# Designs tried in a protein design chat: VH-VL binders against q0atu2. Part 5

Target 1, 119 residues: q0atu2
Amino acid sequence: MLDKKARIRTSREYRNVFEKGKRLSGRFLIIYYVENALDNNRFGFITNKKIGMAVIRNRIKRQLRAIVREYQGQVKNKHDIVLVARAGIGKSSFEGMEKDYIAIMKKAGLFARNANKID

## First folded at step 1 (VH-VL)

Design b12 (framework fv_dusigitumab)
Fold by ESMFold2-Fast, scan of step 1:
Structure b12 (fold): chain C 119 residues (1-119), chain A 121 residues (1-121), chain B 111 residues (1-111)
Amino acid sequence: as target 1 above (119 residues)
Amino acid sequence: QVQLVQSGAEVKKPGASVKVSCKASGYTFTSYDINWVRQATGQGLEWMGWMNPDSGNTGYAQKFQGRVTMTRNTSISTAYMELSSLRSEDTAVYYCARTYDSEFYHGMDVWGQGTTVTVSS
Amino acid sequence: QSVLTQPPSVSAAPGQKVTISCSGSSSNIGDNYVSWYQQLPGTAPKLLIYDNDKRPSGIPDRFSGSKSGTSATLGITGLQTGDEADYYCGTWDSSLSAEYVFGGGTKLTVL
């Protein structure tokens, strides 16, 4: 999973991203994102209870964190990014979530120009 | 500056419907779910349901299914709760309250001032 | 009838410590995070604790929360007259697919 410095952990930090950030919607995901004044990126994850029972929501959060971790080096530095799972995500495959994440991040202009190199 | 402002008091007859509004300001309306909670005089808090203002998706407490409808108008950042087939036991203060669901934050952090609904013959 | 059980009242003197319990089951407190709400007479509830033990900005550190198994506890130290209020615990109930449930409330009297 992501290290502690790369996670948005407090309600205040989540609210900052929602209130000041830009929003972009995908098939299964919505992202909210804003530049931060830190040396690193931070990620937050939100699921709502109507996606399914706790076991399903926890599976989705684990899978989203794994996807974010895998592509962490491709994300432009100094951003706070919150991923919000949409209602349909409970029926998506891991590959479906991954494809949606990549598409949204590219559309937002958040993937670094040289995706083959991890800085 | 972040606030929810509700419509004024309502007096209704049994069998009527009531529609309460909740106007959000100071934050991105579509980023937080809206919950509706009621409280009869001298009684505890009772959750009625939630509405996702981005998708329009709702979830209602079993007790209110068939009688409650929660909607929103994103162009004016306003949520609505309509309760039909009113009975005297529906006399209560009705609150809207903001929440979001995450691993690190669960709870209703901003509340409207409340709307008193009186059902009397 | 609330599915979460709280004592109906608690009382203590200024400067003392009080604890308020909230008891549930595996499908609610056992599965989910607990929040606590303070309601002063004639006002809307105010979020006091979220995610079992965390304080929103502006809530003094004399308020604390904890959870063990299917029970949660709100602690208030350095009790003040302004703390007279009704206190409610709340959480999601997984067995009913996303119903939020409140405790019956505890009236705190500062003697």
Scores: ipSAE 0.006, ipTM 0.592, lowest interface PAE 9.5, mean pLDDT 85
Fold by OpenDDE, second read of step 2:
Structure b12 (fold): chain C 119 residues (1-119), chain A 121 residues (1-121), chain B 111 residues (1-111)
Amino acid sequence: as target 1 above (119 residues)
Amino acid sequence: QVQLVQSGAEVKKPGASVKVSCKASGYTFTSYDINWVRQATGQGLEWMGWMNPDSGNTGYAQKFQGRVTMTRNTSISTAYMELSSLRSEDTAVYYCARTYDSEFYHGMDVWGQGTTVTVSS
Amino acid sequence: QSVLTQPPSVSAAPGQKVTISCSGSSSNIGDNYVSWYQQLPGTAPKLLIYDNDKRPSGIPDRFSGSKSGTSATLGITGLQTGDEADYYCGTWDSSLSAEYVFGGGTKLTVL
């Protein structure tokens, strides 16, 4: 589980990311990202009814948190990043979801240069 | 109409640098990434990298890492690709092409006319 | 040489159908949308198919795209002499620093 400190919690924090951040869409994910004034990264997760039933949405959210946690140490510091699950993610494998995350994060330039787990 | 217009042909010596420009018109320049693709004579297409005109962020192919620089001037909707330490094998037609910046998995829907770069002693 | 594999050449008579294959891996074709590009002799490439099977405006329905697994296919029906060109598949690859990758290209000759 992600540390509370590493989570976007409030509507205001989410709104700030959406309004001021950049947006990139992958096959299964959309990410919004913006620099923050903190010493750590914060992640937010959004799943909606288009993904499927609540049980599916919860599963996807757990999987996304696991992926983010796995690569957390390789992400450039001082960023707020919101992951929005796309409708097709419910049909994706965990591996596919992970690859999509990596691809998007690379495109966004959010991985550190010395990252080891992204190739 | 939507178009990308590139600078003219270049002739360079080995070791020199070349800077190709790509001027966009007919659309919001900052809403699309600019990709650079080259093609040697009789060869296939080779992707070099992308540049986001809004942020200036770039991603380069590993092959060109450290030797290519992609920049832009948003005031004139122009993207630039500079390739240094030129070699004979860099002789090719260089294209700029746009992709939607928020949908990185889409294809390149608009291409420049190409810029011939010749590297010879 | 190329990350995506295409046949080097295909040929058919006018009016016939041809298919061009594009083989990749899970990190590129498997997980990303495939585009096809047409390059007429002496011209810049032109987007022919995007998102696996979608046609940009102006592209006739004689051109079709499909994807299955780690492979993609371009189909051309009612072949015309004007279709003689090089065709390239392309997609993003998540394992190569988010690089875009092209096939080696296929030269289509109309007999």
Scores: ipSAE 0.017, ipTM 0.686, lowest interface PAE 7.4, mean pLDDT 91

Design b13 (framework fv_dusigitumab)
Fold by ESMFold2-Fast, scan of step 1:
Structure b13 (fold): chain C 119 residues (1-119), chain A 121 residues (1-121), chain B 111 residues (1-111)
Amino acid sequence: as target 1 above (119 residues)
Amino acid sequence: QVQLVQSGAEVKKPGASVKVSCKASGYTFTSYDINWVRQATGQGLEWMGWMNPDSGNTGYAQKFQGRVTMTRNTSISTAYMELSSLRSEDTAVYYCARLEYSSDYWAFDIWGQGTTVTVSS
Amino acid sequence: QSVLTQPPSVSAAPGQKVTISCSGSSSNIGDNYVSWYQQLPGTAPKLLIYDNDKRPSGIPDRFSGSKSGTSATLGITGLQTGDEADYYCGTWDSSLSAEYVFGGGTKLTVL
């Protein structure tokens, strides 16, 4: 689980990222991201009903949070980042989602080359 | 051995479409993104986009958005790049290239031999 | 024009050292890993360096890469006639909605 301070929680906060942020699409994920005025990163997660039933969507959310937590030490500080799961993500393995996340974050320039993942 | 083998040279008229194939062998086709890069005669390399062979998801360079379509057929480990509304400026060698996005690999490590596309009347 | 800037040509004699520069911005080289590709006349490009300074299997150690700030450098020591080729740097650029960008290329002539 991510710390509460590392989560985007309100609709207003999500709206801010969508309105002001940049968008990048990957295989199974879309990210929206913007620099924030805080001292830390915050992450939001959206899994819509096109992915599948609630049990699938909840599994995806849990797995994405685990991936984000594992790599949060590599993420450049002071960003709000929203991950939106695409319809095809329900058929992906954990490894596939992890690779897509790394690829998208690198493409976005949000991973620092000298950063370590959080153990 | 790991290799990408592309279809043969094409000559097209302006306004036509071309579809180039890229057949993968020696690795799990669905584990690596396929990217397309072109090179006009005597010019530099220009990235066109990527395609995930597992999901079919794609990302295209803004310059080619609306004219390019990247697809695959997983049963024959083959990627395709179709470019429509061809102009003389599209005359180039088109390459497919393999990419794995991991901490150990952030580069195009295997390239096809290239497909020459000539657009002329 | 190319997003990444390379000198159009460099030349040196066999056995000498050369460096090829690649200049970008914070949104590309500054924030991302750099790769280098070698293209011999009439052939497809070949990966020479990845992740700024790593060599694929089969690439001799006389080829090296480095990155500092928004610039990257390819170093070639002990030049051989077979090194005569075009060299391209490449990286991801977040400002272009995550496009891969190449340098303009550098033609290396071995005298």
Scores: ipSAE 0.006, ipTM 0.557, lowest interface PAE 14.0, mean pLDDT 84
Fold by OpenDDE, second read of step 2:
Structure b13 (fold): chain C 119 residues (1-119), chain A 121 residues (1-121), chain B 111 residues (1-111)
Amino acid sequence: as target 1 above (119 residues)
Amino acid sequence: QVQLVQSGAEVKKPGASVKVSCKASGYTFTSYDINWVRQATGQGLEWMGWMNPDSGNTGYAQKFQGRVTMTRNTSISTAYMELSSLRSEDTAVYYCARLEYSSDYWAFDIWGQGTTVTVSS
Amino acid sequence: QSVLTQPPSVSAAPGQKVTISCSGSSSNIGDNYVSWYQQLPGTAPKLLIYDNDKRPSGIPDRFSGSKSGTSATLGITGLQTGDEADYYCGTWDSSLSAEYVFGGGTKLTVL
């Protein structure tokens, strides 16, 4: 799991990202991102009932956290990033989900220039 | 019955813009993404992008990025696709198609009748 | 030069069986569900198969779909003259910024 300091945990923190951040949409993911005043990145995860049953939602969250953990070292610092899972994400493989994440993060310019695991 | 009804044929000059409408009926408009697909004469299907009527979020094909805008008016269950800087190669039949938000099909299960857009000088 | 590859045309006599192939890669067919669309002459496409092998309501069981690896196949048994149409496979491709991709289409002629 992500470190507690690397997680968005409060409603206030989420609202700040939604209100002040930028938004980019992929097919399976929507990301909201904003610069924070910290030295580390924080990640939030949102799923809704339209994705499927709770077991599916939990699986998706687990998969998204795994993807974020894998690439977190390559993300530019000082960002709050919220990942919103779209309903169709349950139709994607883990690899597909990962590729969608990479694509949208690249588009957002959130990866470091020297990132070497995002091709 | 569930259907998508599109606006009529358009004739445009190069450099102009075209805005095609797609009115949904028979279902909850905000529960399905609206996708746009075009087909040049004698050619295959080409996906242009998606728009979520609930949030207004969009995703466009790279080919059309910066030139296409997909919007909606939820009060009249209508989606719009605007394509600017038209070229002759944009001459095609343009379709709107819904993709269910619930992810049961994850396919385009309902299509509009198509809108012919002709770009000529 | 579509992302998904289909044969340009197939033909068979009424009552026979035909198959239409759709070849892709790991980022599209490999990772995502495949759909098939039927387009009768002068009409809009119609969903024929979704989720690789499922039929929407109203689609007869003469139509079938399958997927293996990075390839998908549409099967049509008991071919009828009314089946003469173009058929397209389609799926999502995460490597192309999560774009939807179609095959080039297959013209089915009933002899």
Scores: ipSAE 0.024, ipTM 0.709, lowest interface PAE 4.8, mean pLDDT 90

Design b14 (framework fv_dusigitumab)
Fold by OpenDDE, second read of step 2:
Structure b14 (fold): chain C 119 residues (1-119), chain A 121 residues (1-121), chain B 111 residues (1-111)
Amino acid sequence: as target 1 above (119 residues)
Amino acid sequence: QVQLVQSGAEVKKPGASVKVSCKASGYTFTSYDINWVRQATGQGLEWMGWMNPDSGNTGYAQKFQGRVTMTRNTSISTAYMELSSLRSEDTAVYYCARDHYYESGSLFDYWGQGTTVTVSS
Amino acid sequence: QSVLTQPPSVSAAPGQKVTISCSGSSSNIGDNYVSWYQQLPGTAPKLLIYDNDKRPSGIPDRFSGSKSGTSATLGITGLQTGDEADYYCGTWDSSLSAEYVFGGGTKLTVL
């Protein structure tokens, strides 16, 4: 699980990302990202009822957190990033989600230039 | 060289099903999604859905949800699109297209030659 | 009818420049890379532009793409007779359950 320091927790923090951040849409994910004043990145996760039942939504969140954790060290620092799960993600595989995450993060230019493991 | 070769023309009656094949070659089949796009005569392109050949996962346009099934046989690098409960409005040329979404933006860089499906009484 | 709006037709004389617009919304063009496809009469579509402004190998630099806000534009300079075709823009749309959407297509006639 992501460290508490690496998580967006408050409504205010989420609101800030949504209002001031940039948005990019992938196949399974939408990301909102904005630069923060910290030395670390923070991640937020949003799933809604369109994704499926609560058990599915929770599974998706766990999977997304796992993905984010896996690639956390390769993401440019000083960003607040909110991941919004899109409809249909519940039917995707973990690998599919991972690929989508990598793709959209690349498009956003959020990976470090020397990042490996994402090619 | 990358190639997508589709099955031949089909003529079906309303209510029947049609299954179009798309054989891929020249690249790793499981590394790219296959999308299906159709085009009615004199009309524009209409996206139907995507299929990931590795996992078999799919995403269908709402319009075709419950009526379309996209599958694959990885052993022969072939993707399939089956459309059931055919209607006259389903008369169109159906294309398969490779998507390298994960490498760059979502785009269909290679297309099959198309399969004409005619639905008539 | 299509989610992305294109002019139904454009025309110009050989050697001239034409532009084809593609209008969408924040959930599609605004958020996602736009691709353009050329469809010659009686043939399958061909990728012309991807990632808003990139050309695949084999596509001449007479073809260009751009995106601003919720709109994309295809530019063709030095128009040739062989450019007569239908052109479609396309992108993903987050508001339509992760569906890919095309423009209605633009028929380019070379006078």
Scores: ipSAE 0.016, ipTM 0.701, lowest interface PAE 7.1, mean pLDDT 90
Fold by ESMFold2-Fast, scan of step 1:
Parts: sequence; C-alpha cells; structure tokens
Structure b14 (fold): chain C 119 residues (1-119), chain A 121 residues (1-121), chain B 111 residues (1-111)
Amino acid sequence: as target 1 above (119 residues)
Amino acid sequence: QVQLVQSGAEVKKPGASVKVSCKASGYTFTSYDINWVRQATGQGLEWMGWMNPDSGNTGYAQKFQGRVTMTRNTSISTAYMELSSLRSEDTAVYYCARDHYYESGSLFDYWGQGTTVTVSS
Amino acid sequence: QSVLTQPPSVSAAPGQKVTISCSGSSSNIGDNYVSWYQQLPGTAPKLLIYDNDKRPSGIPDRFSGSKSGTSATLGITGLQTGDEADYYCGTWDSSLSAEYVFGGGTKLTVL
C-alpha cells in the first residue's frame, strides 16, 4: 500500500495536475504529471466506468497501486502524477500494465537513469 | 472578521450575460480559493467552479464549461463570475465561497450572502 | 438527482437525536474528505463539519460527522428548534472531470 504521504487525496489536487500538468499516453495508461513544491512524489489513480464493472475497476486500481509502489524509488522526486486507466486495460495482464507503466515513466523522463533500460 | 459581500440582484433576458462580484475582506485575498455555487429555487446546491486569486487559474464544472468565466481583481480583493448565454434554467441564487488551496479536503468556510439572478422574457 | 444520495427529509422532537446519511461511490466519498453544510431558511449555507469529522470554531459538539467506506453520516444530538434547516454533504469526485459534488439535501423538521 502506498503511504498516505505519497497519495493525491482530493479531486481538487487531481484537477490541479490535469490543468497544469503534461500528458503522455501509453498503451493502457495515460499519465498527467506536474512538479510540486513538496519533498516527495504523490500519485493518483483513476479507473472510469468505461473500463468495466466495479470489481474490474477495483482490481485494476489495486494492481496499479502495487506497481507504482514497487517502482516508487526510481521516480524523480517533486512530482504529482496521476495515472488514468484506458478502456483496454481490462484485457491486460499485470505484467502488461507493469511494462506499460515503466515505458511511459521512462518516456516522460520521470525515471532516474540506469543501465537497465527496457526500451 | 472574514466577509464575502456580493453584488445585488440581476434580471436578465435569455441570451444575455451576467457578471456577479464577490468582495473579500478580513483576510489575505490571495491565500484562499474562491468557489462559485448556485441554487435554483427549491433545489439543491450545484458547484460551478473554483478560482485561485493568486495565480488566476480556474477549474469549471463540465456543465458550465464554455459559458462561465471566473476572474479576480487583486487590487480590490474582488472575485467575479460571468455566465453567458443565459437560459431560464439559470434562474438561481449564486454564491461565492472561500476554500483552502492546500487543504486535504475542501471546506467552504465562509460564504457570500448570495446574488439572485432571474432570467425571464 | 444528485451524485451523492441523501434522504429528502428527517424529523424528530426537541432533545432527540437524528442522523443524516450521505451515500456515494469510490470516486467521491471513498477517495475524498466529506464536508457538511447547514442552510437555514433564506440564508447562505454554513460549514458544519469538514474533513469527515472536524468542527469549525463556533459549531457545538452536538454536531458530529463520520465516514465509512463510500458513506458519510451527520449526527445531531440534543435537537433544538433552531436546527430546522436543509443539510448538504459535499466532497470532490475523483473522475477525469474532477468536480465538487453535493448531496441532494435533507430537510430537517423539528416537530
């Protein structure tokens, strides 16, 4: 589970990211991201009704939180990042979502450089 | 003493625009967002949008996007809400309300007295 | 019809206790803090509760709030005739078009 400090908690904070942030689309995910004035990163998650019923949306949300938590140490500090699941994500595996997340974050320049590039 | 004082009642014809003002006093105007909320006669509260008086940035409810504009004049601590292409369904009391920008939850802690806008032919 | 569901009315006698429910979903109440507003007849709304269970200065402790999952509750003990009003819950909705949403309102009648 992501620490409370690492979560975007209000829709108003989500709106700030949408209004001021940059957008980048992957296969299953869209991210919106903006620099913040804090000492840490914060993440938000959106799974809309077009994905499917609540049970599917809740599963995807949990899996995305797990992926973000696993890789949070690689994310450059001082960003608010919102992940929006695309309709097609319901057909993806966990590994497919993870790969898409890594690819998007690297393309956005939000992952720290390392020798283990996956593109 | 924190106060939000709104402009007086307006009567408009369909298709016209209305601009409501909200003058703030008793606090640092640029430190708190201003939200606009309306209420049709006998109906519930409906959120219209927010405006950050420091940056001038805004966010509007999808229903009002393209018809509403929220601005401010920091030299006189006044917020404005302009609604265009008025319809009879826009007949309502319009409120401004103060909110904390960096609070974890929205709390509309002070409200203006309301401005009645009547749209009729 | 509002995004957040409240009973349209509730009534009780002076001195009694009442609760007003507010039901939403994961994208609104489930993900965000809830506020409650009191609107006396002919007046602007007034903040009663914020951040689920906090009271602003000047609000008596007979008003309380709570939240569990996707629902919130406003409690009023020691009901007084001056409490006769409309009560609204409110929160942000974390959908892509993030907006503040209000419940439909509950008219409290003190009989």
Scores: ipSAE 0.000, ipTM 0.550, lowest interface PAE 15.5, mean pLDDT 84

Design b15 (framework fv_dusigitumab)
Fold by OpenDDE, second read of step 2:
Parts: C-alpha cells; sequence; structure tokens
Structure b15 (fold): chain C 119 residues (1-119), chain A 121 residues (1-121), chain B 111 residues (1-111)
C-alpha cells in the first residue's frame, strides 16, 4: 500500500486538486495534478461506476495503486495527483493501464528527467 | 514488415451474424492492440473497438456495445470481430488496424485491406 | 455526425499548398494528440501523421501536421496528382467511455 502520507484522503484535499489543478486525459485515466506545499507527493484514486461492480472498481484501484507505487520514486516532488479511472479501464490489462499511466504522466511532465522506468 | 490480412467478403441477411478475421504477421501479435474500424459506402471511418491480444480484454464503442465481440487466437496471430443482429446500415468495409503508441498518443500505424460486409434481404 | 469536424472537400492545382482543418473539443483534440490518415481511392487508410506533427517513415515532408487548442491542421505542399484522396483526422476522446473518434473526412481534389 501507499504510505498514509502519500495519499489524498479528505474531500477537501480532493476538491483542492480538482479546482486548482491541471487536467490531462489518457485512454484509461484522467489525471488532475497540482503542486502542494509538502515534501512528498500525494495520490488519490477515483473510479467511475461505469467501470462495473464495486469488486471491479476495487480491483482497479488496487492495480492503479500498484502502478503508482512502482513509479512513485520517479515522479516530481510536491504534487497532489488524482487518478480518475475511465469507464474502459475495467476491461483493460494491467499492462495497458501502466502504459496509459506512463503516457499521461509524461504528457503532464510529472516524471523526473532522470526517470528510468518510463520507457 | 507488418501485415494484417483480413478474410473475404461476406453477404448476410438481416438478423444474422458475421465474423471477420484479421491475421497479423511481421511483429509480435500479443504486443499490440487490434482495433476495428468500419466504413460505410461513401462515408467516413467509424471506430468500433479495441482488443488486447495478450489478455483478450476489449473496449467497444457504445454504439456497438452488446452487438460486437472481439476475440483472438494467439496461436495463429489472428484477431476476430463478430457483429450480430446485422442491419442494412451495417453494410460497410470493415478494417482491422494495429494500435501503436508514439510519444503522445495511441494511433493506428498498420491497416488490413478491409472486408466488405453486405447486409441485404 | 462525426465528433471531429472537417471540411467535406478541398481542391488545388499541382504544386500548390492546401490545408485541411480538423476541429473538435477539449475532450478530444484539446486533451489528446491527433493523427491523420490518408485513404486513396479503393484502398485502406494509411497513417500519414501521428502525435500532431510527426511523420512515419515513408511519408514525405510535404505533409505536415499541427495542433492548436481544440483544432488540428494537415498541410500538404507541392501538391501532386497522387495526393488526391480522402483525409481523416482522429484522436481519442477524453470522455469516460474512452473512444477513438474520427473526423468526417476531407476529399482532396487535385485540379
Amino acid sequence: as target 1 above (119 residues)
Amino acid sequence: QVQLVQSGAEVKKPGASVKVSCKASGYTFTSYDINWVRQATGQGLEWMGWMNPDSGNTGYAQKFQGRVTMTRNTSISTAYMELSSLRSEDTAVYYCAREVYGSGEYYFDSWGQGTTVTVSS
Amino acid sequence: QSVLTQPPSVSAAPGQKVTISCSGSSSNIGDNYVSWYQQLPGTAPKLLIYDNDKRPSGIPDRFSGSKSGTSATLGITGLQTGDEADYYCGTWDSSLSAEYVFGGGTKLTVL
């Protein structure tokens, strides 16, 4: 699991990201991101009901958290990032999700320049 | 070189189903999604959906949800698109296309030659 | 009917320059990279431009792409008779359904 300090947890925190952050869309993911005043990044996860039943949505969240953890050390510091899962993600492979994550994070310029796992 | 070779023309009656095949060669079949796009006579391109040959996972356009099924046989590097409950408006050329990611987005870099499907009474 | 809007036709004489526009919204062209496809008469589409302005191998530099805001443009210089074809823009939509969308297509006639 992501560290507690690395998670967006409150509605207020989510709202702040949505209102003040930038938005970028991928094939399976939409990300909202904004700079924070912390020394670490925080991640939030939202799944749309169109993805499927709760068990599916929870699976997707677990997969997304795994992806985020894998690349966490390569993301630029001081960002709040919310991942919104799009409807099609329910039928995507883990690899597809990962590729989409990498793609959208690159587009957002959120990876460090010396990142090695983003190819 | 990358090649996608599709099955031959089909003539079907309304209410029937059609299954078009797309055989891939020249690359690792399971590494790239296959998309299906159709084109009615004299009209534009219409995206139908994607299929991941490795997992078999799919994503369909809403318009075709419940009526289209995309599958694959990895042993022969072949993708399939089945469309059921055929209507006259389904008369079109159907294309398979390989999906590739560049630096910014996914796109279709290779296309099959197309399969003409005619639906008539 | 198409999510992306293209002019139905454009025409020019050989050697001239033509541009084909593709207009969309923030949920498609605004958020995503645009690809262009060429379809010669009676043939399957062919990738012409990807990632807004990149040419795959084999595509001459006479073809160019650009994107600004919610619109994309295909440019063709030194127009040749062989360029007579239909041209389609396409991209992924940022809606929750995650669908690929095409323009309505533009028929290019070389006068």
Scores: ipSAE 0.020, ipTM 0.679, lowest interface PAE 6.9, mean pLDDT 91
Fold by ESMFold2-Fast, scan of step 1:
Structure b15 (fold): chain C 119 residues (1-119), chain A 121 residues (1-121), chain B 111 residues (1-111)
Amino acid sequence: as target 1 above (119 residues)
Amino acid sequence: QVQLVQSGAEVKKPGASVKVSCKASGYTFTSYDINWVRQATGQGLEWMGWMNPDSGNTGYAQKFQGRVTMTRNTSISTAYMELSSLRSEDTAVYYCAREVYGSGEYYFDSWGQGTTVTVSS
Amino acid sequence: QSVLTQPPSVSAAPGQKVTISCSGSSSNIGDNYVSWYQQLPGTAPKLLIYDNDKRPSGIPDRFSGSKSGTSATLGITGLQTGDEADYYCGTWDSSLSAEYVFGGGTKLTVL
């Protein structure tokens, strides 16, 4: 799992990312992101009721955290990044979510060179 | 049927600004980013930036940062690209293009017909 | 001054095969999927290939794409006069600026 210091936890912190940050949409994911004044990146995860029941939402959250953790070392410091799952994500494969994450992070300019584990 | 229809040709003097429009139809305008690409006569394609019509967020090529502004009006499904402080080297055909995601990457599946901008004294 | 390198021109007779190369670096072609665009004289570019080797509907299988390391290749078999055009490769660059980059273009002449 992600270290607790790398997590966005409070409503205030989420609100800051939504109000001040940039937004990019992928196929299954939306990210909101803003530079922070900390030593590290922080990630937040949102899975809305439109995705499905709690068991599905919790599975998606776990899979997204696993993906973020896998590529954490390739993400440019220092950013607060919130991942919002789109309604269609419940029908995606793990690999599909992973590829979407990589593509959107690259487009945002948040991935360092060679930040593609698949390659 | 996806269509992107751009505004007509413009002739400007150095130092002026130009604003090109791109009207989208045949799809949900707010679901796909619009990119702008230009091409000088006999030259290659040059990417200028992207604009998210849902959020209004933008990303500009470093070369154009500070001179370009990309906006939209969602009520009429229209994207805009404004380039300021025009120089003769800005003489080009300007294209808008719709960005879609395949299985691995974003690419441009539909293009506007282009808008010729001539900057001359 | 294009980031991706293509030969400026290629030529062949009808029915022949041509290949067009596109060379980049680890931050662009090496890290990302490549698209190819065809531009007929006086027209806007048209998508030919996406995700390295996929064809949109309406593009004949005479057109193919591939990628190896930091280079991509567009192949055209059974060359036809209607294939005379400029061809551009394109991909994202994963640098801090995160920009889309095009090759310099290759002019294909038939006959």
Scores: ipSAE 0.007, ipTM 0.622, lowest interface PAE 11.3, mean pLDDT 86

